VHH binders against F-box protein At3g56470. Designs and how they scored, part 3

Target 1, 367 residues: F-box protein At3g56470, of Arabidopsis thaliana (Mouse-ear cress) (q9lxz3)
Amino acid sequence: MVTRRRSKKKKKTKRKKQSSKEKEKYQTFINLPCDLLQLVISRLPLKDNIRASAVCKTWHEACVSLRVIHTSPWLIYFSKTDDSYELYDPSMQKNCNLHFPELSGFRVCYSKDGWLLMYNPNSYQLLFFNPFTRDCVPMPTLWMAYDQRMAFSCAPTSTSCLLFTVTSVTWNYITIKTYFANAKEWKTSVFKNRLQRNFNTFEQIVFSNGVFYCLTNTGCLALFDPSLNYWNVLPGRPPKRPGSNGCFMTEHQGEIFLIYMYRHMNPTVLKLDLTSFEWAERKTLGGLTIYASALSSESRAEQQKQSGIWNCLCLSVFHGFKRTCIYYKVDEESEVCFKWKKQNPYENIWIMPPLNLIDLPLFDHRI

## First folded at step 4 (VHH; framework vhh_7uia_1)

Design s32 (from b8 with S50Y)
Fold by ESMFold2-Fast, scan of step 4:
Structure s32 (fold): chain B 367 residues (1-367), chain A 124 residues (1-124)
Amino acid sequence: as target 1 above (367 residues)
Amino acid sequence: QLQLVETGGGLVKPGGSLRLSCVVSGFTFSSYTMAWVRQAPGKELEWVSYISGSSDYIYYEDSVKGRFTISTDNAKNTLYLQMSSLKPEDTAVYYCARVDLSGSYFEAPTFDIWGQGTQVTVSS
């Protein structure tokens, strides 16, 4: 008891000192010339950038401009016990805890453009949820197997939003179900299975340039073009099969990247050549940072080489045995554990926060 | 055909030590990842430690790190778990298991062959 009381006292004193120091820091910068202000703000983590933007209109404009350039994904953790959700900003190493009773019984399926796709396996209800605004958009029910993957093309506020799922019930055929905005029901399409003769599971889905790329557990890549109702299996195979090893797929500016996660090795990064259909290993990402989680991944071009996330793989789950979170620096072949949290890989996901965060309860608007 | 036999369990006081052994018949360690898994009364199965077939990669559950050590003796086809600084929370049936790595990396590894188990009880 005495040890706990001393810890609390030191923590309160330290917080008071930090708050006072932060106020002094922001007040000294209010009179800086615009060029120096931008240089200072560009070095602030997102949370401090948001707080700085609340100081005055000039700072707000500078901070918003920098957020457009340097917006990074947040990691969201789901609790099985109390409808609690933890949002983690890796740049700040800080958490924000929220409660969403409306998501009771739901599990996460996919994340894109600041929206989560949630599924209730007991009711078959599908729900789009925005954790930053708390907006909900319910979708028509669909029965899904627990290992079945889903994706969507863009935010459900767009009329071009398309829900997509793919499965192989038999090794002879692929079944694709899609839901277009304003449709009365799900559309079902069946294609001959041209993947390997075994039952293949689909592990990763990404949407790029109007098509869905689907990666199997054996490393086969297929694409679905909803405008043509066209399914095609690409001939290229990665040098090593994902198989029992994890894989993450992401898209950046029309390019497709694959991360191999062997249980006993450092991650390897491959890039698909869309003209030859060959996978080539990459020893550098040229400033690209990939945020990988089991159900979906994000990518961003980083602007500062000195950033801790420049040329980096930000992995929400590393080594299934450990279930730890790491930053892996591709060119240095080094890793840093940013969070020791034992969790199910399907209970966390990367999400892109909105560019304007000033009106959200996640941030303290007071300096 | 394939068999795992665990020994070395028993009653021990908190802070004590035990060494568990698992004798394997019908396969070779160098081809498989092996695990120690435990089950406390009324609870789910919990993995304790993994060791790769090469013995180059070893993993521990967070609550046992620094207290438990997994090792193999390939000449004897025997897997060991050296347990030290035992706590009441370590009370469980301990199983030797062969790890099935045919599943997704995102899934906790499954186990395709199990031993009979050996009881470890930590109490004063």
Scores: ipSAE 0.000, ipTM 0.206, lowest interface PAE 15.6, mean pLDDT 72

Design s35 (from b8 with Y57W)
Fold by ESMFold2-Fast, scan of step 4:
Structure s35 (fold): chain B 367 residues (1-367), chain A 124 residues (1-124)
Amino acid sequence: as target 1 above (367 residues)
Amino acid sequence: QLQLVETGGGLVKPGGSLRLSCVVSGFTFSSYTMAWVRQAPGKELEWVSSISGSSDWIYYEDSVKGRFTISTDNAKNTLYLQMSSLKPEDTAVYYCARVDLSGSYFEAPTFDIWGQGTQVTVSS
């Protein structure tokens, strides 16, 4: 028998900690042993860590080392004015305000691999934006409905980057539009709507192993394989219907997860069995931390239980009426609220920062 | 009438490279997903890599990712597998196969046409 590809985490060799006998060489009035310097820097918010790393080469090396170990997704809040953005680091429980005039008039559509996909409903302009480098990659215009979802397969710096959107043009048909880098126009494909008798809206899109998975507000899962131009509706359904603001779908290393949220915050985690197409409830995430938001999600496999967030859900905005940015421990069935801010679920998104933030022009002047 | 012919196998030292070729006849090559599947002595068949007819989508088994490269030449109706950094554990008979997608999408791929296979032996 043949089995399909399974994504496994690669193991890297651990670096040995520096000896307490080693001393840093920089300005003579700042002679801190490396152990103490790392302890001090580990307690700084991410923005102050970036600033500290600009002081000298030794501080830079210590700060970079700590960021590699403690890299977690950041939460971006879009203010009432699109030029003002609040970045939140849940590991440090601190905020940083930045101005992105390039994004004036744009709304966020999706986040993946450190890039945001932005859309301007007045100009129909699509724009890839990297908030860490300030790089912009404009895409051909596309008319989109207000609630229409869009996704992409990987960073726009790759020639394999594919833009994807799906909508119901009529009660009887599904329309899919895709765009590959360097194409002259969008490709349109039309398929019969076989989801349900009643109209469905698409709420969540994830890309995994060459396929776009699309979840509807009624819990139907469909997939699109762009290499085959193939659309299919899967027979399996989750045990409970997701609410429009209470459902998050995410991908981690080829595995698909679904998180249900209800008004009483009883999060349920389901995993899709890619062989049977059935959803199975998970009572542990095996060290995985899922960062969920309405438009996209991030995940991180935590190895160190005592030095980081482990086996939990980090929720930016959910169906609940009181809280934002909740940390839920799946194995303990307990929650901690990181931030109290009532906001539209479509005006925030998780994004993964790059491992080496220190070398980025943005952070030399604006953090 | 439908035929897949593999060539390029042989004996190679660990760390070496080999390029496998599969010449296809009897069907429109660019309309099908093609795969490389291997079988080590005494083991089950193991899927190695797949490529779509357009060559836009490529998939690899995790153990070969970064070491093997699958490609096609549609004008020659030929499928290739470039193997680098070969390990003794890569020793197997390598088959090219046409992927049958008429079944359930998420079921393990079924293969309706197979080549005769080519032996790859990695030994010191």
Scores: ipSAE 0.000, ipTM 0.098, lowest interface PAE 23.4, mean pLDDT 70

Design s4 (from b8 with S104R)
Fold by ESMFold2-Fast, scan of step 4:
Formats: sequence, C-alpha cells, structure tokens
Structure s4 (fold): chain B 367 residues (1-367), chain A 124 residues (1-124)
Amino acid sequence: as target 1 above (367 residues)
Amino acid sequence: QLQLVETGGGLVKPGGSLRLSCVVSGFTFSSYTMAWVRQAPGKELEWVSSISGSSDYIYYEDSVKGRFTISTDNAKNTLYLQMSSLKPEDTAVYYCARVDLSGRYFEAPTFDIWGQGTQVTVSS
C-alpha cells in the first residue's frame, strides 16, 4: 500500500508518561524502605534523578550508583543567536534553553567526557567548555581550515589530555598537530599520505587505547599513535556501501564500530577486529546504544531489554536527509522519529553528562 | 579555502637556471614563514629554504646556499625560488609549504600546508 515509508515524516515518538499521580507519588517517597526507594529511583529520568540526589545522603548514594548504569547522552544544538543553546534529553523528550555568552563567536569541534572543544575562526582561540559546570579552559591558538576536524583524548582536567587535529591540503601529505596540556607549543608532524586518491577530508575521529582512529569521507581508516609519533593507514577496507548517505564511527570500551546510513535502506553496522583490522557486519549491538552526530559520537551499554534504548542507533539531523533526529532499533529494523527542528549537522553534538550532577546550575535541586 | 600553486619547473641542463613560483591564497601571506621542500625519486623529503613574512629572516640548506635565492612579493601573495648552477642531484619535485611557527622552530622541517609540487629535472 504505502511504499514510501522512509520518505514520510513519522508522527510516532518515544514518550514517557507524565501525570500528576506520578508527581504526587514522588513527593511522598521520603520515608520508603531502601529496596522500594531503589525501584522508584531506577525509573526516574536524569533531571528527576538529579533532584532526588539532593534530598539526603541515602537518596544521593542510590541516585549516583544508578547514573553509572543509566546515564545516557544528551544532544546540544545551536540556535540562531550567538548566546543561545538548547540541550535535549531524548529519554524525556524535553529540551531546555541555555545562554552561554562565553561561547559567542565559537563553533563546536568535538565532545568527550562531558567537555566540548570550541573554536573561534576569527581569533584562532581554542576553548574547552563544560556546559554542565560552565568551566572554561582556554588553549593555545591554532589556525584551522573551516572543514578541519579536531579531537581530544580525555577531559582537560587530566594531565594526560591531548589535543589532536589532522588535515591534508594536498593529496600527497598528512599534517598532524598535537598539544599536551603542559606543553609550551603545538607539535607538528608530516607524513606521506597512503590513503586512496579520492580522499578529500576526515569525517570522524575517535580515541581508543592510546590511539586516534581517523575515518575519511571514503571510509578509509587511519590511526595515529602519539606515544610513538606513528601514522598508519589500516589495510582492511569497509565492504562496498552502494547508496550510502552517511558514515559514522564510534568507540565503546576499546571496540570500534562503523555505521553506514541510507535514505531508503536499513543502516549497516560494522565492528573492527583489532587483531586483523578487518570489518565484520553486526546484526545486534548486544544492548549497546550508539549516539551519532557529524562531529563526534557517544555510546552506552544498556542492561534492560525493555529500555527504549536497547540495541539502538540514535542519530542527529543530517543535511539532505528527509527526516530529522532518528531512533533506530537495530534488531527489530524499526525506527522512531523524535520531533526535531531542521538544522545543519555541524550545529549539533552528543554529550555525556557527568555522573555527579548535584551542583548543576541549570537544574532545580529541590524535589 | 587554502591553496598553494607551484609553477616554473621543467627540464634543464647542468649549470642552468630555473625560477619557481608559488601563488598563495586563503590566508594572510605576510604573517607566515614560507618554505621550499623537495623530494628526489625514491628519497625522503628535504627542506631547501625558508623566508619569514617580513623577509628579514632567510635560511638555506647548505647544499643549495649560494646557488638558490628565496624571495617573496607580498603584494602578489607569491613565493619565489631562483635556482642557478643546477646539478643533477637537484632533480626532484619541489613543494611550496607554509611553516608552523607555533614552536618557534622554523628551521625544523615542520610544515602545515603544502602545494601540489612542480617537477625539476636536471640532465643532458
């Protein structure tokens, strides 16, 4: 009957029931036995878990322990004003508007461990920004091309934090720049380009087990080991991807995943064998949920099969895609569309909130 | 948006001369140190010469000193390499490159942006 399901906007969205009865129950649970308290808390969305953690020590400990298992990434997207940003929580299907005047003139480059890497193309200033704490860590200036990708290894509060960027202005050479948090200057390294001739740009970068993995627009994978100052192009190539409209890479606990997206076909998920460097297709994620955006990706393992995020791909808006934010269930080959305003794919990014959220200024800490 | 375009290479006899040109676009040329780098067949990259954006600081590899002259025309956003007394061992692809000065080690062969290269062949 209807053969154009992929091109139609879907009205079905994942919803959490909101009721005055549920609110009333939450307000009266201050004297519950520990096992009943844990049951109630395990069903709270992140904002309510944060408020619950402010009530007393017992609630705080229960809420924090559950965040280790249940915290999911949030989506940040940029409004048309320089100081206005929206945070979207897909578990609640709610957003909140925030003002970050300190980010005026900056564009987002990368997200990892609750931190954003921001770049101002007019001043060449680099800035680490934490939207949950509003902490700022300025970094030495660096000139970057408009389409140049950048990544970092871990939170800038760590002495092991390493900034990384890779570019190829000519086909023959790769230029890598790195900065350690305690260095006096950027380090530049030049390597012969061993990627395919039709390579034009790097699309995604992930850090895993001390190495930066760099995915090209043609699906080729290269790695950079900063400890050895070593660059290599991996011999394994992704299988043929006819009609692919997007390619995304993510890392989870040392494993590297590659996702091919299609307008009219189900996505393909591949996992890299780190021994052979060959790609193998996966029909299940084993409870893993992957949150993919143009500049970075997040992932988490889910323990409950009844969770709407079990074995899912959660995708931000893509330029030229007929639908907005998509929640795709890999095992069921089905999708749910979140209501999302149409935006440039480089104006949004997934971010993992920190486990201790009690002091966040954007949340009401009262029950 | 960045582009470096080299021209002026060709076939020349030993003792001959060539003038290489590199037209730069997409950045403030006079704010950067520029370099010429070459690669002979089957060999590693070799730094040849560098010039500061002010043209006050000029450096040459010992093997080319006195034979090659680097210069800039900031009004034309163009880098030049005048080569004289050419030898067979000067045979290489010559690249125009932007030097990264964030470390103040502009004499080191650390390069940010590269051109396409131009072939210079010195033979009879």
Scores: ipSAE 0.000, ipTM 0.106, lowest interface PAE 25.2, mean pLDDT 69

Design s42 (from b8 with S50Y S104W)
Fold by ESMFold2-Fast, scan of step 4:
Structure s42 (fold): chain B 367 residues (1-367), chain A 124 residues (1-124)
Amino acid sequence: as target 1 above (367 residues)
Amino acid sequence: QLQLVETGGGLVKPGGSLRLSCVVSGFTFSSYTMAWVRQAPGKELEWVSYISGSSDYIYYEDSVKGRFTISTDNAKNTLYLQMSSLKPEDTAVYYCARVDLSGWYFEAPTFDIWGQGTQVTVSS
């Protein structure tokens, strides 16, 4: 494989454990002026921010406030051969190794609002898993093909949580299955197949304003409205240059974006007009950062123009089975490559950590 | 039946050489990318080398470049790994694997068929 990167940055972040000297240092800082306290706290990694939030009320309020404005998605890696997992924070370039025996035999299907959707192909068991709290929410079994995609609308702690998948595509009909959290059984709906003759599979699913948008590998966009029990296939196709070798779809505050990737050209970013269903190319994201992965994508609004992730596509990419994170600046049409550790191939997915991480097992002071 | 069988592992002294073989059955060998992957005791899996079905594209992990050579014999449906200048750090179980390249550009390439592995031990 050919790698095309303008620059390479390798940053190694030392992982520090809580120490006696570090606790004394925290106590020394308790009497700092508010401006200096904010500056010190803003430079702390998330783990240290959580520890600092336990010092006193003033520090707690400052740390929580900072988490509200600076929380970014983390990357989670899954081993194929054992129950080992790695959580990676790209903003601080730190990782945390974990072991989840409760996920033995499960593969990841989707990520949304801090929760993972997991599937066991041998038992047909589905479950929601929160890697930050270790909460599990099991669901009725469902047979899924290996390449079948599944998505959900919001955290399973909400009674409004809806799972969605297309279970069967025949020449004449499409079968859709949905499940509301806490329902007794899956709901099955059958619709006329209006997809193109050469449809192979769905590649991207996003949920926006009560509707699931599904992008096929041929560029066809379908939508499912569960409130109306309505399925439709839109006639328009996103414009793309020849030789695209991948695409990602993401949602942010009711807006839908599509990114086309190329081996030898800069990515193309498109936005869907929800009134006309026409795609328009964008040369800026207005401060949005998109974290793209094959099974699901995350996004956040970045308020600081000086931020290294302003108007940025953040891609977890593997070249020669080596892990790398690539930041592509949409408005500058420039790429910065951050490589951390040479690691063996894993499945991976972006996940949004919760804003309140106090009392979570991952951040216990004993560990 | 899809099957990969590795042979050729053993005990060797530092600086020595060893040739691993993987006999493939049940699929058209030249149609797939193949890999050698290793796992040392208590460590994560590490890819070593891969070769495209055409043999036009060959890649090595940096720590083995210049020391290891991957090759194929399509007539025998066999993948080889010639290892030279072996180091204690090369001690691992070596696996032959078929590579799933779906999504490779945006996520780690995955392996859909594995062999049982062959142990390589490099010690004085």
Scores: ipSAE 0.000, ipTM 0.269, lowest interface PAE 12.6, mean pLDDT 72

Design s44 (from b8 with S104R E107D)
Fold by ESMFold2-Fast, scan of step 4:
Structure s44 (fold): chain B 367 residues (1-367), chain A 124 residues (1-124)
Amino acid sequence: as target 1 above (367 residues)
Amino acid sequence: QLQLVETGGGLVKPGGSLRLSCVVSGFTFSSYTMAWVRQAPGKELEWVSSISGSSDYIYYEDSVKGRFTISTDNAKNTLYLQMSSLKPEDTAVYYCARVDLSGRYFDAPTFDIWGQGTQVTVSS
């Protein structure tokens, strides 16, 4: 037997389901104080929250406020064999199948502020795509190697949007390319290579407080400040354990976090000290939930302590041939659940949905 | 230098049991996820089971869950697949493989080292 290798889970508290008649009673006959209204609505699934927002102005305002507070990232799966896309909403635990023919031939590079950066290796086209509005913003072409990483600073609707990539690494020099909105061409900057001789690739890029933090597969952390055109390799390195099968970096309100996932150990969470540039292990996230995938990560401050995802890591990974999303509670050192997709592997990335969901084609806004 | 050698296959009747072994040379299990993959006559490759170097992460294909058990002996650098309640549908060549799970390759597991395979035939 292999019962000894079961995942540890916190005991689930079963809640009574609210009946449709009971919900209608609250919507049509009960005039609740704002704080009680918010408590009632906070217990509704997202689909019911959208329906509740159509009842009256007071309920609409309360529902929208709760969506602002409780909006969590969604996971998008990209098929390798066709133009089909699967969207996973962790708050509803539902999948939605989408078809984006405009993304045919594109692969995903990065996700930030509700936008995807897409790249076509056959045409060298770069495209910002918003899967919620289907807006497209094409960018100037750029040749990219298969494993080259690219990031951006904010939504392409902002004039301050900056694209960033490291295009080449030689023995003596490193070449960085950047593109600002409305620029006529890509800007190229060359810096002295201070990375170790066995440097291979950049694995993780995050943008925080005006600078890009870049983590290599050897654990070196580099910083690029576009305002100063400044590149530096920071002195501290996070510990890397043998058998690690994942490394994720995320930013939240100016703080930088690193997650190491080990094949045979629980995930380790580290936080960067921005004054010393040393990594320190964290045993709690203080209510923060981190959503991590290989190409990008998101974070959200969870407001409800009783939420199953409060103080949690939501990791999109593969085990064997199976896709899974692992929920790991950092302070309890326990895996809350596995969500298995027993199908062919897909590329995947986390994305932040917009605050107003009622106008989106992904959701039925009918009562 | 790096080599996987499978043994233990053979002819067995339905309901019978077999234990497959995979002896590894050139690396150690404690650093890698290992897998069993099979190919039935005229069909595509099918993943059967995976085990991490610590044995903390074990996964099975739904059709074999409860019937097959994957395990390792790290001291002997040997991977096992204990098969019970065998069915004709389990007839296949069984391969031992090392899984490449790096942070850069989370979109798909890859197998970077394969054995030659061992034939399992389940018939009367």
Scores: ipSAE 0.000, ipTM 0.143, lowest interface PAE 17.7, mean pLDDT 70

Design s46 (from b8 with S104F F106Y)
Fold by ESMFold2-Fast, scan of step 4:
Structure s46 (fold): chain B 367 residues (1-367), chain A 124 residues (1-124)
Amino acid sequence: as target 1 above (367 residues)
Amino acid sequence: QLQLVETGGGLVKPGGSLRLSCVVSGFTFSSYTMAWVRQAPGKELEWVSSISGSSDYIYYEDSVKGRFTISTDNAKNTLYLQMSSLKPEDTAVYYCARVDLSGFYYEAPTFDIWGQGTQVTVSS
């Protein structure tokens, strides 16, 4: 089915006047009561919210409180040829060009908790990179195939941060490599291959409640528990329709979701039942918005039902050597009219900005 | 500078064979996945085959499986495509390309560095 290209309903005049009045209050009323400050600050984009947080302690507390409720994931585009980067905030529909020469020769592997996992295929160097602070945390080298997936459990500033990858799948055995923060070297573990076919590859990895969930190209779901050093293949497979051309898995507050994309059909959204390990299709997300790309996904509980991103899939899809971001309304079964198209050699990934930032240096410098 | 130089194209009759070569310079060949990509007259780019730097992972487009073989010689920094049982539908400019390491997709892999291409014409 074709999606609606345009939606009716806008009287912009009163909203524009209200926005102007709130910006004036932001500039002139330093000593506003906290409830009025939250009304003023709630309309600011993240950049301006961060700047407002530097005014005084009362403003700082109000701004940080609102970031917890209103901050959406950002999309980062990478050019591998000229070290150019583009940051896109879908909630404000704004972009910003960046330059990270320290990432020259690196590709993105994963994103979690405001950090990127970066890999250099020429040097075999791995590092965590925070694009908001420009902090780097290097790790021991590891050779990776181009189709090999890697994930980590939480920010590398935590001693509980664990890197995880499956390096080899043979007929008899699976080889897993892990690295804990502050370890001397990678740990290698070998398990019996319980996947039915040795041509299985892993497409998606998510971390939830202390374990890694790994989805294969054949729909097998495997679980790795690092505390028990335990590997198992779970029963059940997602009900995949013929002609799927993309797969995204995401985690939100202990729940695991799977999205199948199709060339000629609407996306399907599935949720894992953790008691039966069976997948169930969902027609609503209960206000959840899922941001998905090939290497990483983020999710956000939207607060306002009238928001353009309520029950929405924000998908980075690939077609014709080009990447396009589409918005899909799950409950309306319609594509919201927005497309951001980048041609090869650009790559992209979703990232959640940190909620405790006092400044955002990447926005304050000429690039 | 990064450079990919293709050779080995030409005119061949249906059922014939050709071997394409690509000499790589300016980066560590064994660290990257390499690919062959073709473009037929009036059509979009079509991925043909990929090989990992370790040579452990090899992939083919369905229409060329069993007819084409991709291989590498790391000592010579050279990528090969051995083509057999050639069909008129294989007529295209063939490009050597370095694969974008964002992963392999069922739709198509992505590429960041390209050669100049070599013409393959399959004609009776």
Scores: ipSAE 0.000, ipTM 0.147, lowest interface PAE 17.6, mean pLDDT 71

Design s5 (from b8 with S104L)
Fold by ESMFold2-Fast, scan of step 4:
Structure s5 (fold): chain B 367 residues (1-367), chain A 124 residues (1-124)
Amino acid sequence: as target 1 above (367 residues)
Amino acid sequence: QLQLVETGGGLVKPGGSLRLSCVVSGFTFSSYTMAWVRQAPGKELEWVSSISGSSDYIYYEDSVKGRFTISTDNAKNTLYLQMSSLKPEDTAVYYCARVDLSGLYFEAPTFDIWGQGTQVTVSS
């Protein structure tokens, strides 16, 4: 049998030049290669991506794969006057309005793995809340100061979930409280304060490789290892102290990043050297996008350079009398400012949506 | 034998309405996503609308949202596109197409099914 096909080398050359691509081959969704199907689907906002994933098994797998690769954190805005909440996808500029009466009287403390940690200052109740499933997991009560920060290691559905808070009410001592699954009560540990003698507040906490990293308002970094009950203040300092514009810390796959914004300067990105514990400036994020707010940060590796969120910072910051969200491209040193809402930095937080959204009560399959 | 036959095209004035029909034979289209695709003179193909076999999922290109309505009659194996508030920019050949993505992960050649198309001209 003789195959009447042109040389593979000639086909390869024409394919590379792309000048001889057949229009027919790219006419409809039926003819799209996997990469082009992902490009078409990636232009859909999350709600439409979820609906598209229900069309057939092939689209479901493509949409889920795109969510794995290209899922962006959502920004939650908390209302001051009612139990209404806005979820916002900045990559697609789409809003979803929700009502959570379960969160009445609660303030947000931290976000990780699709869960919010909520605190009621009047009842001292702690609550894990999943805004996508509406699941609630109450935790033992804990008195906290107004400016006290909290974090957790992973979803409360895991037996390895650890709650962590740190405070320095006096100049002499650091108090750390932890709670892990199946414990009857909070564990309290007290350490000598080796931070700066000026008034210090802890502003950012991230969990990485079994350790909590705690950043102060003056740029001091400390670490707590719960397995060793070990507290240490690290020697590294950022080149300039954080100003009123803020300082944000995030973790991505074992690496710690600091976004430093001072006065009228462009945002600076620093990476922690885990050997020397010194901060080194980064002029590129290698496709990483960082989503930072006062209480928590998320990060995501973007595979496509043509994505509007590739190599970017999405920051909720304070500039003078205006509170704005800044979208900043690190490699281009360019920014766009968004005036979202006149909100306190503690009234918004980034959250990572789960991959399995199709069966969730927040999304109607019949629209 | 698989066949798609489009009808309902024609000349219409701006602001007018047309209803396109696509009669399907040789397969049960309730098992497939169906789409309308158009090609304007000198332009590339543009997806217009799609509807799932269950009719639970319906999508539109932004430029036609609120003006066009896609629907099916499973008993008649017919796909429809109701077009209202037509604009000169809607002038194109409109094709009915079957969406079958089962082979895409392997980059296998697909056996795509299109009709011959129906011409829609929006002009005074």
Scores: ipSAE 0.000, ipTM 0.098, lowest interface PAE 20.9, mean pLDDT 69

Design s6 (from b8 with S104Q)
Fold by ESMFold2-Fast, scan of step 4:
Structure s6 (fold): chain B 367 residues (1-367), chain A 124 residues (1-124)
Amino acid sequence: as target 1 above (367 residues)
Amino acid sequence: QLQLVETGGGLVKPGGSLRLSCVVSGFTFSSYTMAWVRQAPGKELEWVSSISGSSDYIYYEDSVKGRFTISTDNAKNTLYLQMSSLKPEDTAVYYCARVDLSGQYFEAPTFDIWGQGTQVTVSS
């Protein structure tokens, strides 16, 4: 009803009664024609888009729709000597230096859905941390080896959040440990080791359609289905050229990609056929931008072919202990390097800002 | 026993020169990348320069490029850092380190063996 809508509109205006100019701006923006509103919102940076989403339902819906399309991952650099870190937004080419005492003694393990999984090797404490809200969700302690990888299925605010780690302590057995939200303890499952004996560790873990995919340093791909408590080693092996110096696996909308990196030749991009479990080389990402880091990767479907990041791998790498950001265009087989960012070695990981933010407590002006 | 021993630090005036030496025992340079790293009071560790085991690849931090020269003497198993045009900002403890480049493409190189360090003070 019209009367109820007027009442709500009046109350929203009253909540902005800090200055006459703020009220005038608020009323002007609410009364914009729909086509003009879309143009205004599409030009707002993320911080202003989040703020605009709090104005009314129509603005909220428009702003969230644009965030789904236009929000890119941010890169986090962690200092190894203190509690400082840097958030870098590649779309705006801006950074923000932050200090989080809560993360003292922790190292980063994984990133997904705006959350970091942090581990303290001295206390064995696991901690979910959201750098955009400063929310902390502690998890039960777990001993992990130095190079042991860990992943999670979704934000820890969900009851469906599952922590997952896999290791082979002996060549005979694979040990999987999982923790579901509200469980009293970690669940341990042991499976026969059917992987090659000469693998040392699991290098990459991604979660897709209810399943954890785990890639070893020898190219073996295994999956774990937590609903069935099922472990299987897949028959396919990715075709890898000699001299690979790194790899990363990423997931985008149910599709799984593997990228092999080389110091002296172009990256190889592979896509998994989920029916045959065979890898096929790709010369294009179909408009995807992949943000690659050693512990986890993010991806976005780029909407504009003319964008400088369309069909691109975004990499943070070291040359002589200085960090640079490299954009590698997969279809053009060309590389663009940016200026050196940091001299000191930092750990780094990509993180996607949460889409449901109605404010941003960690303002860019902080430190 | 693997050991790195740095010498050559001291007090020097701005614009002066100093040569640091690092004597290595227990391994040979031909198989490893070696580095000089420094730490100023109250600051983070800062990489200064590195040299490959072949000496074919040499890298410098931009602030020291043209002023510092890294070199090796394989017969003496010694790493050197020749420092010229020294500035107050160069005041730090200088460490010799062996570099582990076995990590993945995205990983920062690590230092698996360090020396005790040698103090360089640039003061008027």
Scores: ipSAE 0.015, ipTM 0.437, lowest interface PAE 6.5, mean pLDDT 76

